# VH-VL binders against Methylated protein MJ0556: the designs that were tried, part 5

Target 1, 173 residues: Methylated protein MJ0556, of Methanocaldococcus jannaschii (q57976)
Amino acid sequence: SKFVKLHLVRTLNKYKELQKIRVKDVMISGDVIITTPEKTIKEIFDEMIKHNISGMPVVDDRGVMIGFITLREIRKYMTSHPYLNVGEVMLKNPPYTTADEDIITAFEKMIESNKKLDQLPVINTKYPEKILGKLEGIIFMEDIIKLLYENIIKELKTLVSFYNHNTEIKIKY

## First folded at step 5 (VH-VL; framework fv_ecleralimab)

Design m38 (from v5 with heavy chain W103Y)
Fold by ESMFold2-Fast, scan of step 5:
Structure m38 (fold): chain C 173 residues (1-173), chain A 122 residues (1-122), chain B 107 residues (1-107)
Amino acid sequence: as target 1 above (173 residues)
Amino acid sequence: EVQLVESGGGLVKPGGSLRLSCAASGFTFSDAYMHWVRQAPGKGLEWVGHIKSKTEGGTTDYAAPVKGRFTISRDDSKNTLYLQMNSLKTEDTAVYYCTRGYYSEYGDFDYWGQGTLVTVSS
Amino acid sequence: SYELTQPLSVSVALGQTARITCSGDNIGDKYVHWYQQKPGQAPVLVIYQDSERPSGIPERFSGSNSGNTATLTISRAQAGDEADYYCQAWDSSTDVVFGGGTKLTVL
């Protein structure tokens, strides 16, 4: 039907628009909560709870990201070894993204990660096989999910509603 | 203060062997990516090789002219880097510098020792 | 194998700007680091990752890297800047590679 065709085209156009959204358009830059490898996981646990965050980039004295630490990893050691250093517990080769990567690829990196990350650090690097790069920001899964909901899921709900109504009418007649 | 102090240089004949040491202080040596760089008299800088931290596998890589003859090793308990030089050639005559590499093989050499002279001559 | 090419020498008048180039195929895709070496001394890092200055290096030193050329720029040149300068990068074929060095003379 004309209605179905119009809404299918609209949904495809919305997805096409989403594919053009870059990480830099959605990420948090400046005021990113970070840590350093010499701090204890006890200090970082308390900070994460205080700020309601589940992970933070680990940077060295040059501001270069050298790892990523998550609340999930910290929880494994907090009861028995609260004074382990961040550098000993952190992910040394975490997934990361860049400012110009599309948000769909960034989202896929989070969901495909065996570490179940809620966020990705955004770095500027010339060597993608290494995380040697300046931290530019952080992108949260929840912000990507919100964009997917607003632009795709709502459109699909409209299309499904029409399809169900049309099928109900067809069954009656 | 970061310090790197090389020792073990001297005069050796072609075909001989020599072991250089580099004593490190002022940083967590065990986490550091370490390099050897040499400079022949009146010539430019030439990379010799590197060694990663033990947690990153402690792997070594060497420049083509020294591969198979030189061996880089580290003793993290002593904060010391070593260069074992075998089958020395006159072309190996140079000041040998111990350097700390930043993070990875792509990183800069942020600290250098003063160097130790190796002379290979008959 | 991968090579970095520098001019053998560069002259600059006191207080003027010196530019030292480092040329390599697609060098802009690599991080370039710069070292200063004075006679009888070990090299000193003056610029890392194309354009960053280590603590203690004056703002007169700056760097850029794009396409096939990286450049070390020394503004307001001083007599104490007279030295040999080396660029350095990494390539999969050579591992670490240095340029041949440039002698900077401050007139």
Scores: ipSAE 0.530, ipTM 0.785, lowest interface PAE 1.7, mean pLDDT 88

Design m40 (from v5 with heavy chain S104T)
Fold by ESMFold2-Fast, scan of step 5:
Structure m40 (fold): chain C 173 residues (1-173), chain A 122 residues (1-122), chain B 107 residues (1-107)
Amino acid sequence: as target 1 above (173 residues)
Amino acid sequence: EVQLVESGGGLVKPGGSLRLSCAASGFTFSDAYMHWVRQAPGKGLEWVGHIKSKTEGGTTDYAAPVKGRFTISRDDSKNTLYLQMNSLKTEDTAVYYCTRGYWTEYGDFDYWGQGTLVTVSS
Amino acid sequence: SYELTQPLSVSVALGQTARITCSGDNIGDKYVHWYQQKPGQAPVLVIYQDSERPSGIPERFSGSNSGNTATLTISRAQAGDEADYYCQAWDSSTDVVFGGGTKLTVL
């Protein structure tokens, strides 16, 4: 009872601490692999295979993100139309986050948007409903999952272990 | 090379009508967010209204002084923006500029035409 | 209705720094764009999104925007910088606002 209360309080406190972690604390802000709308999907396919990536932000000449291109979408056209431009295939209003958004909200955007996104672009914007902002970085789902595991899942695992152990002891003795 | 060329300005009597045109070239016009901005002689810039890209529904919005009198439209097949001005008042005397909005809402006006003068006088 | 306030005129000595302000309630929460207009000419974009320069605009032009005031700064002022300067922002997705304009005189 005391054990369960202590670990429940710890789990809730760790959740509150996770809500304080901002995208900027986890994101990659240097060496983000990007593309531009005039490149062909064949060029980008070759680049994605070379760098082992599944998606990349599409930016204009001002460095503003105007779309997002994925390997899944490229593969649909590669056999029939390999010389289509990135701008013709890209997602024009992709999901995105900002540096000051919390990682839980960012994670939920990835989960709700579609299973095809392993990452979320980070843009600098004053208007959350518009992508009118410079590409600032990228945040990967795997990095968020690691934080969730270390801070929440381990505590939950401890609670489950306690429940199972006490249930078995009660039955045997 | 982006170019915007306005035409159709001239002298009109109060209560009259006039239609301005803006011929666009050097970019994909149908994807562009377009604006009209005016400037009375010796005065500052005043936004008249805008029209969204075809893909965003081509909806229009207007500044309060012209709402109900002016209509903005576009012909994407001709790369042309229009401003239909009805019930003209002396206060509408101004140089009218066609300008391209960068991207969508909240963007800057990155290219401007040379302007066309509209004079409303008896 | 939302208003942007600029001084009517600013004077600067040749080679010195000019600062033109644009005041509006919580303007720091909005993107501010700046336009230069010389007599008889159409406006030219000189700063976009608070502090960014278009290609062809010299580094002497810079911008900032915080709180209730946006500022256009022109360092090492030249005679050719004499012009009217206008700030511009969006009050909402359906309403655009310009400042009244500031005439810059280079002495």
Scores: ipSAE 0.558, ipTM 0.798, lowest interface PAE 1.7, mean pLDDT 89

Design m41 (from v5 with heavy chain S104A)
Fold by ESMFold2-Fast, scan of step 5:
Structure m41 (fold): chain C 173 residues (1-173), chain A 122 residues (1-122), chain B 107 residues (1-107)
Amino acid sequence: as target 1 above (173 residues)
Amino acid sequence: EVQLVESGGGLVKPGGSLRLSCAASGFTFSDAYMHWVRQAPGKGLEWVGHIKSKTEGGTTDYAAPVKGRFTISRDDSKNTLYLQMNSLKTEDTAVYYCTRGYWAEYGDFDYWGQGTLVTVSS
Amino acid sequence: SYELTQPLSVSVALGQTARITCSGDNIGDKYVHWYQQKPGQAPVLVIYQDSERPSGIPERFSGSNSGNTATLTISRAQAGDEADYYCQAWDSSTDVVFGGGTKLTVL
């Protein structure tokens, strides 16, 4: 079918366009909600609930990301040790991305992480294999999923609808 | 305030041994990357080696000229860094500085001790 | 092995701008740190990560790093800026590397 072929080509072209989108095109770079290692997990738990977020980059006094703290890790200690410092609970080697990485690779890092991250910190580093670098921003899984839906899922829905309609016509005869 | 104070320098003959100490205060020593840097009289700065934080495994790395002869260690309970120097050569004559590294191998040395002079001569 | 090259000496007139270079292959892909050392004293960090200033270091000190050359710039030079200046970087083959040092003379 000319129709099916056209929509398959559109889906492939949309995927190729998505592969060209860089983290810097999607990330939040201003007013990133961050914390520091000396704050208590009680304080940041309250902030996470207030802002409806599940994670925060941990930065030092130079603005360099030294870790990442998640609501999942905080919950383990909140009842018994609410005054533990962020630095004692944080992930010291979290997954991260850079501004020039493509969004598909960033998304895969989130999905493959054992830490179940809903977001990925974006750091500026000359040593991409090492975590330590200035925090540039944060990219959310939700924003990537919205792009995937608009560009890929919508085209696939069109193809499925066409197939179902044609199958229904065949069965009638 | 951050302070690093070196001690243990002195005169030693070639082939001898000497142990340097660096007493640290004003920061969480166990979290710090620590380095030894030396400077021969009238010459430039030369990196000797480092020891990573306990969290990073406390592993050590050394410059080629000292590898196999010098050993860096730390005692986090005493906030003290050590440099054990064996098989000393006249080329090891230098002021030895204890420095705090910023978080990683590629980090800057944000604090330096005053230095301790080691003279290797017969 | 990776090496950093600095000029042996640089002279600057009082109130003028001094530039001290640090050359290395693709040094712009590495973080460069700069230290000031006065006679009989320990080195002092003046610039870290190419262009950042520690607290207490005057705004007259700035840094840049691109391609094969990093540069320490000291504007409105003062007599008290006279010292030896060292650049430093890290390389996976050599670990920490220092430049040979540059003697800055304020005339």
Scores: ipSAE 0.488, ipTM 0.771, lowest interface PAE 2.1, mean pLDDT 88

Design m43 (from v5 with heavy chain S104D)
Fold by ESMFold2-Fast, scan of step 5:
Structure m43 (fold): chain C 173 residues (1-173), chain A 122 residues (1-122), chain B 107 residues (1-107)
Amino acid sequence: as target 1 above (173 residues)
Amino acid sequence: EVQLVESGGGLVKPGGSLRLSCAASGFTFSDAYMHWVRQAPGKGLEWVGHIKSKTEGGTTDYAAPVKGRFTISRDDSKNTLYLQMNSLKTEDTAVYYCTRGYWDEYGDFDYWGQGTLVTVSS
Amino acid sequence: SYELTQPLSVSVALGQTARITCSGDNIGDKYVHWYQQKPGQAPVLVIYQDSERPSGIPERFSGSNSGNTATLTISRAQAGDEADYYCQAWDSSTDVVFGGGTKLTVL
């Protein structure tokens, strides 16, 4: 049908547009909530609850990201050792992305990571394979999911609804 | 705060051996990427080699002029870096600096020791 | 083998701007770090990652790096800036290279 063909072409074009969207177009780059290795995990746990976040970059005195701390890592020690320093608990080589990486690759890094991250730190560096570099921002999984929903899933939902309606009419007769 | 103190320099004959030490304090030495850099009298800086942290595998790499003759090692329990120098040549005469690499490959050398003089002559 | 080339010497008048260059093939694709060395002293980091200043280094020191040339710029030169300056980069993850050094004279 003309309706189905039009919406398929539109969906394919939206997917091609999505492939051009880079992390820097979606990330939060100002007022990123960060911590330092000397803070206690109790302090950081309280801060994460206050801001409704599940992780934050750990930066040194130069503002360079040296690790990433998550609620999952904090949980392991909170009851027994709440005064352990962030630097002792943090992920030293966390998954991360760069500003120029596409959002689909960033999303795949989050879902394929066995660290179960809800976000990725964004590092801009001349050596993308290394964590060493300035912290530029943070990208949240939910922001990528919203883009996927609006540009792909919503269109597919409309197409599937139309297909099901036509299938029901054919079966009835 | 951060301090690096080299020792072990001295006069040695060509073909001889010498072991340099670098005592580190004021930072978590076991996490640090350490380097040796030398400077011949009146000449420029020349990288000798490095050793990665234990977490990064503790691997070593050397500049071509010293490869096969020098060995870098570390004792994290003593916060000490070592340079074992074998088959010394007159061209190895230099002040040897212990330096801390900033946080991995491609980083700068953010702290330097005072240096220790090695003189290779007959 | 990769090499970094610096001029042997640069002169600057008191209060004027000195520029020290470090040339290398596609050096703009690498981070460049700069060290200051005064007679009888160990080197001191003055610029890291092309243009960043360590704590304690005056804002008169700045850096840039693009194409085949990195530059250390010292504005409002002072007598205390007289020193040898070295650029440094990594050719690979296992090989470090220093420039030959530039002697800065403040007239």
Scores: ipSAE 0.508, ipTM 0.773, lowest interface PAE 1.8, mean pLDDT 88

Design m45 (from v5 with heavy chain S104P)
Fold by ESMFold2-Fast, scan of step 5:
Structure m45 (fold): chain C 173 residues (1-173), chain A 122 residues (1-122), chain B 107 residues (1-107)
Amino acid sequence: as target 1 above (173 residues)
Amino acid sequence: EVQLVESGGGLVKPGGSLRLSCAASGFTFSDAYMHWVRQAPGKGLEWVGHIKSKTEGGTTDYAAPVKGRFTISRDDSKNTLYLQMNSLKTEDTAVYYCTRGYWPEYGDFDYWGQGTLVTVSS
Amino acid sequence: SYELTQPLSVSVALGQTARITCSGDNIGDKYVHWYQQKPGQAPVLVIYQDSERPSGIPERFSGSNSGNTATLTISRAQAGDEADYYCQAWDSSTDVVFGGGTKLTVL
């Protein structure tokens, strides 16, 4: 039908447009909530609760990212050792992205990470094998998911609903 | 205040040995990456080698001209860096600087000592 | 082995802008650091990671790095800027490498 063909073309075009979106188009670059290795995990826990975030880049005195601290890692020590330093608990080699990377690759890094990150730090680095780079921003999984929903998932739901309305055999999802 | 003070330089004959020391103060030495850089009279800067912090394994790397002849070591309890120079050649004549590195491979040298002169001649 | 090339000398008039280049294959993919050395003195870091200034280094000093050339720029040159300038980078085949140095003369 004309309806199905039109929505298939729209979905394909939206997927192509999505592949052109870069991390820099979606990331937060101002007022990134960060911490330093000398802070205590108690201080950082309180700050994460206050700002409703699950992770923070850890930067040195030059603004270079040296690690990433998550609420999940803090939780392991919070009851027994609340005064451990961030530097002792942080992920020293976290996944990260760059401003020019596409959002699909960034999303895959979050999903495939065994650390189950809700965000990725965005760094400017010349050595991809090391995180030695200045912090440029942060990109949240939620913001990528919203783009995926509006551009791909919503159109697919529309097609599935149309299919189910026009046939006795239903697609389960 | 960060200070690096080299010592142990002097005149030595070809084939001889010398040990240089670098006394560090004003920072947490055990966390620092340390390097030796030399400069022949009237010539440019040349990297000699580095030693990583204890937490990064304390491993060493050397420039090709000195590999197998020079050894870098550290004593974190004394905040001291060492350069043991063996089988010295006339082309090793230089001022030797102790430097603190931001990172062993990629980083800059943010603090330098005054240097100590090593002269290799007969 | 990896090599960094600098001009032997650069002259600049008092109050004008000096530019000192450091050339290397795909140097823009590496971090470049710059050092100032006056006769009889140890080198002083003036620019790190391409364009960052250490505390105490005046804004007149700036850096850039792209493609095959890194550049140290000294604006409003002063007599006290007269010195030798060295660029430095890291390469997996050579470890730390320094340029040959550039003597800056302030006329």
Scores: ipSAE 0.511, ipTM 0.790, lowest interface PAE 2.1, mean pLDDT 89

Design m46 (from v5 with heavy chain S104L)
Fold by ESMFold2-Fast, scan of step 5:
Structure m46 (fold): chain C 173 residues (1-173), chain A 122 residues (1-122), chain B 107 residues (1-107)
Amino acid sequence: as target 1 above (173 residues)
Amino acid sequence: EVQLVESGGGLVKPGGSLRLSCAASGFTFSDAYMHWVRQAPGKGLEWVGHIKSKTEGGTTDYAAPVKGRFTISRDDSKNTLYLQMNSLKTEDTAVYYCTRGYWLEYGDFDYWGQGTLVTVSS
Amino acid sequence: SYELTQPLSVSVALGQTARITCSGDNIGDKYVHWYQQKPGQAPVLVIYQDSERPSGIPERFSGSNSGNTATLTISRAQAGDEADYYCQAWDSSTDVVFGGGTKLTVL
């Protein structure tokens, strides 16, 4: 009805505003935990456990991202070859985002990736779908989910609550 | 700090072979992409080829004019880059520079050696 | 095959601004690097990734890159800036490509 129509319009408007939010507005650009290709996977595994993180960008000596390493990739080799170098194990073509990309596209990259990343590196690049660029930051799935919850899910909860109340009354009476 | 020193240049007859070496110091050699760039006398710079870091598998790529004749290799235990030049032509006459670079698509050459002259002449 | 075009020579008066161009199709979508080469010496990187300066390169050197033209700008030109300047980019068809070089003369 009128109530449902109003809340659908509100939800659509909130989604439109959400689509305008750029990665640069949400990303962490300072104190990004990074690694380099010469480190061993054992060193990096210990650091990930210590910092409670599941992945980190791999950068060269000028801060350019050359790959991404995850706990999932490390675990494959840790028992048999703990002294393999990060560069040998890292994802060379990981999903990434840029500062000006919208957060919905960034979120979809995380979800649709067969690597199921909890975060995306943010790089400055001129080459579409390439990881070759300076590391500018990192964006976490959790921060995007918080924005989705506040702007979309709460409105949907209101609509569902209204529907359930009216449906229950109809069934009982 | 960073030093690259080429050696092995000289005079060679057409059809001959020559091997150049580049001794690197002051950085973690095994992490670097290494390149060869040449310059014919009085002419501009021309990329010859590269070899990826050891951690990236040490694979090589070459410019069209040298593909199939030149081979780039590295010895990370000695911090040394090599260029094996076979079937040399007079057009290969140039100063050959060893240079440190990074990924090809965004890669600049931040340090260059002094160069070594290769002259291909009868 | 991808090509980068530079003017053969550029002249600048002491203390004035020199601009050296590097033209290529959609070069603004690529990273451009600039090298300075003095006679008998190896090239020296003066600008990388369009506009970044390596440690030790004076602030007088700056770069830009948009559309079909990248530009190396040398402000307050000094006698010691006299050299050949080369631009460099990457293209999937050619890998690394260099411009033909520009001889800068400081009058």
Scores: ipSAE 0.005, ipTM 0.575, lowest interface PAE 11.6, mean pLDDT 85

Design m47 (from v5 with heavy chain S104N)
Fold by ESMFold2-Fast, scan of step 5:
Structure m47 (fold): chain C 173 residues (1-173), chain A 122 residues (1-122), chain B 107 residues (1-107)
Amino acid sequence: as target 1 above (173 residues)
Amino acid sequence: EVQLVESGGGLVKPGGSLRLSCAASGFTFSDAYMHWVRQAPGKGLEWVGHIKSKTEGGTTDYAAPVKGRFTISRDDSKNTLYLQMNSLKTEDTAVYYCTRGYWNEYGDFDYWGQGTLVTVSS
Amino acid sequence: SYELTQPLSVSVALGQTARITCSGDNIGDKYVHWYQQKPGQAPVLVIYQDSERPSGIPERFSGSNSGNTATLTISRAQAGDEADYYCQAWDSSTDVVFGGGTKLTVL
């Protein structure tokens, strides 16, 4: 049917539009909650609970991201060693993205991470193979999932509903 | 306050050996990338080599002119960097600086020691 | 082997702007760092990552880096700025290169 073909074309066009969305279009670039390597994991645990966040970029005195600390890693040490420094517990080579990378690649980096990250730091660097670069922002998996739902999944649900309705009508013939 | 103090320089004959030391203080030495940079009298700066931080594996790399003859090592328990120089040539005559590298490769040398003079002469 | 080329010397009048260049193939794709060295002294970092200034370095010092040329700019030159200036970059993750140095003379 023409209706099914039109919806398929629209779904493909929405997917192509989604592929053009860059990290900079959805990232949080102001007031990113960060920490430094000399803070204790007890201090930042309290801060994470207060702000309902699961991770923080770790930056040095130049504003360069040197690591990433997660609530999951902190929990491993909180009971026994609450005064360990962030620098001792942080992920030293975390996955990261850049402002111009597409959101699908950024999402795949989060999914492929063995660290179960809910967010990805956004850095500005001339050396993509190294994390030497200023922190520009943070992108959350939740925001990417919301975009996928609104731009693809809702359209697919509409198409599926139409197919099911027409199938039921046809079996009445 | 970050400080780097070199020692061990002196006069050595060609073919001889010499070991330089660099005593570091005021920062977490085991986290630092450390470099040796030299400067021949009246000439420019020349990178000798580096040793990565303990957290990055402590591996070493060297400039072509010294590769195979010089060895960089570190003792994190003593906050000391070493440069073992073997098979010295007259071209190795220079002031040798101990420098701290910024966190990773591609960074700057943010702190420098005052240098120690090595003279290779017969 | 990668090379960074600097002029041997640059002269600037008191209060005027000095520009010291550092040329290398596609140097704009690399971070460039700049060091100041006065006679008998160790080098001092004055610019890192192309254009960033360390704490304690006057705002008169600035940097840029694009294409094949990086530039250290010293505005409102002072007698105390007279020194040798070296640019530095990484050719690879295992090799560091310095420029030949530029002697800045403040007239």
Scores: ipSAE 0.504, ipTM 0.767, lowest interface PAE 1.6, mean pLDDT 88

Design m48 (from v5 with heavy chain E105D)
Fold by ESMFold2-Fast, scan of step 5:
Structure m48 (fold): chain C 173 residues (1-173), chain A 122 residues (1-122), chain B 107 residues (1-107)
Amino acid sequence: as target 1 above (173 residues)
Amino acid sequence: EVQLVESGGGLVKPGGSLRLSCAASGFTFSDAYMHWVRQAPGKGLEWVGHIKSKTEGGTTDYAAPVKGRFTISRDDSKNTLYLQMNSLKTEDTAVYYCTRGYWSDYGDFDYWGQGTLVTVSS
Amino acid sequence: SYELTQPLSVSVALGQTARITCSGDNIGDKYVHWYQQKPGQAPVLVIYQDSERPSGIPERFSGSNSGNTATLTISRAQAGDEADYYCQAWDSSTDVVFGGGTKLTVL
């Protein structure tokens, strides 16, 4: 039908448009909550609870990301060794993205990560294969999911509703 | 405070050998990428080679003019970097600087030692 | 092999702006770092990753890098800025290149 064809084409076109959206268009770049390797995991745990966040980029004195600390990793040590430094507990080779990478690739990095990340740090680098670069921002899985819902899932929901209606008609007749 | 102190320079005859040392303090040496850079009297800076951190394999690379003659090594237990120079030529005459590389590949040289003079002359 | 070209010398009047260039094929695709060296002293990093200043380096020092040319800019030049300046880049993860150096004279 014309309706089905229209919505299928619109879904494909919206997916193509989504592939053009860059991390820099979605990321949070101001007031990113970060930490440094010399802080204690107790200090950072308290800060995560206060700000209702589950992870923080760990940066050096140049603002270059050197690791990523998560609530999951902190909890492993909090009861026994609350005064361990962030640098001793952090993920030293975290997944990351760049401002010009597309949001689909960034989302796939989060989903495929074995570290169960709800966010991905964004670094500025001329060498995407290296984490040598300043922390530019952070991109949250929630923000990407919202875009996927608005552009893809919403159209699919409309299409599914139409097929359910027409399936009922075929069964009836 | 980061400090790098070179030693071992001196006068040596062509074909001879010399070993330079660089004592590091004020940072976690084992995590650092270390370089040797030289400067002939009145001339510009020339990269000699580097050694990567143990975590990134401790591999070495050298500039073409010194490859096969010079060897870079490190002793993380003593926070010391070494440059073993063999088959020295008059064109190896230079002040040799120990430098700390920022990060891994593609980084800058954020701290430099005072340098040690090597003179290759008959 | 990859080569970085700098002018041998640049002169600037006290309080004026000096520009020192570093030319290399597609240098804009590489990070460029700049070092200042005064007579009898070790080099000092003044700009890293094209345009970033280390702690302690005054805002008068800035950098840019695009296409085939990187530039170190020293605004409001002071007598103490008189020195040799070297650009540096990596040709690959195993090869480091320095420019020939530029002597800055503050008149």
Scores: ipSAE 0.516, ipTM 0.785, lowest interface PAE 1.9, mean pLDDT 89

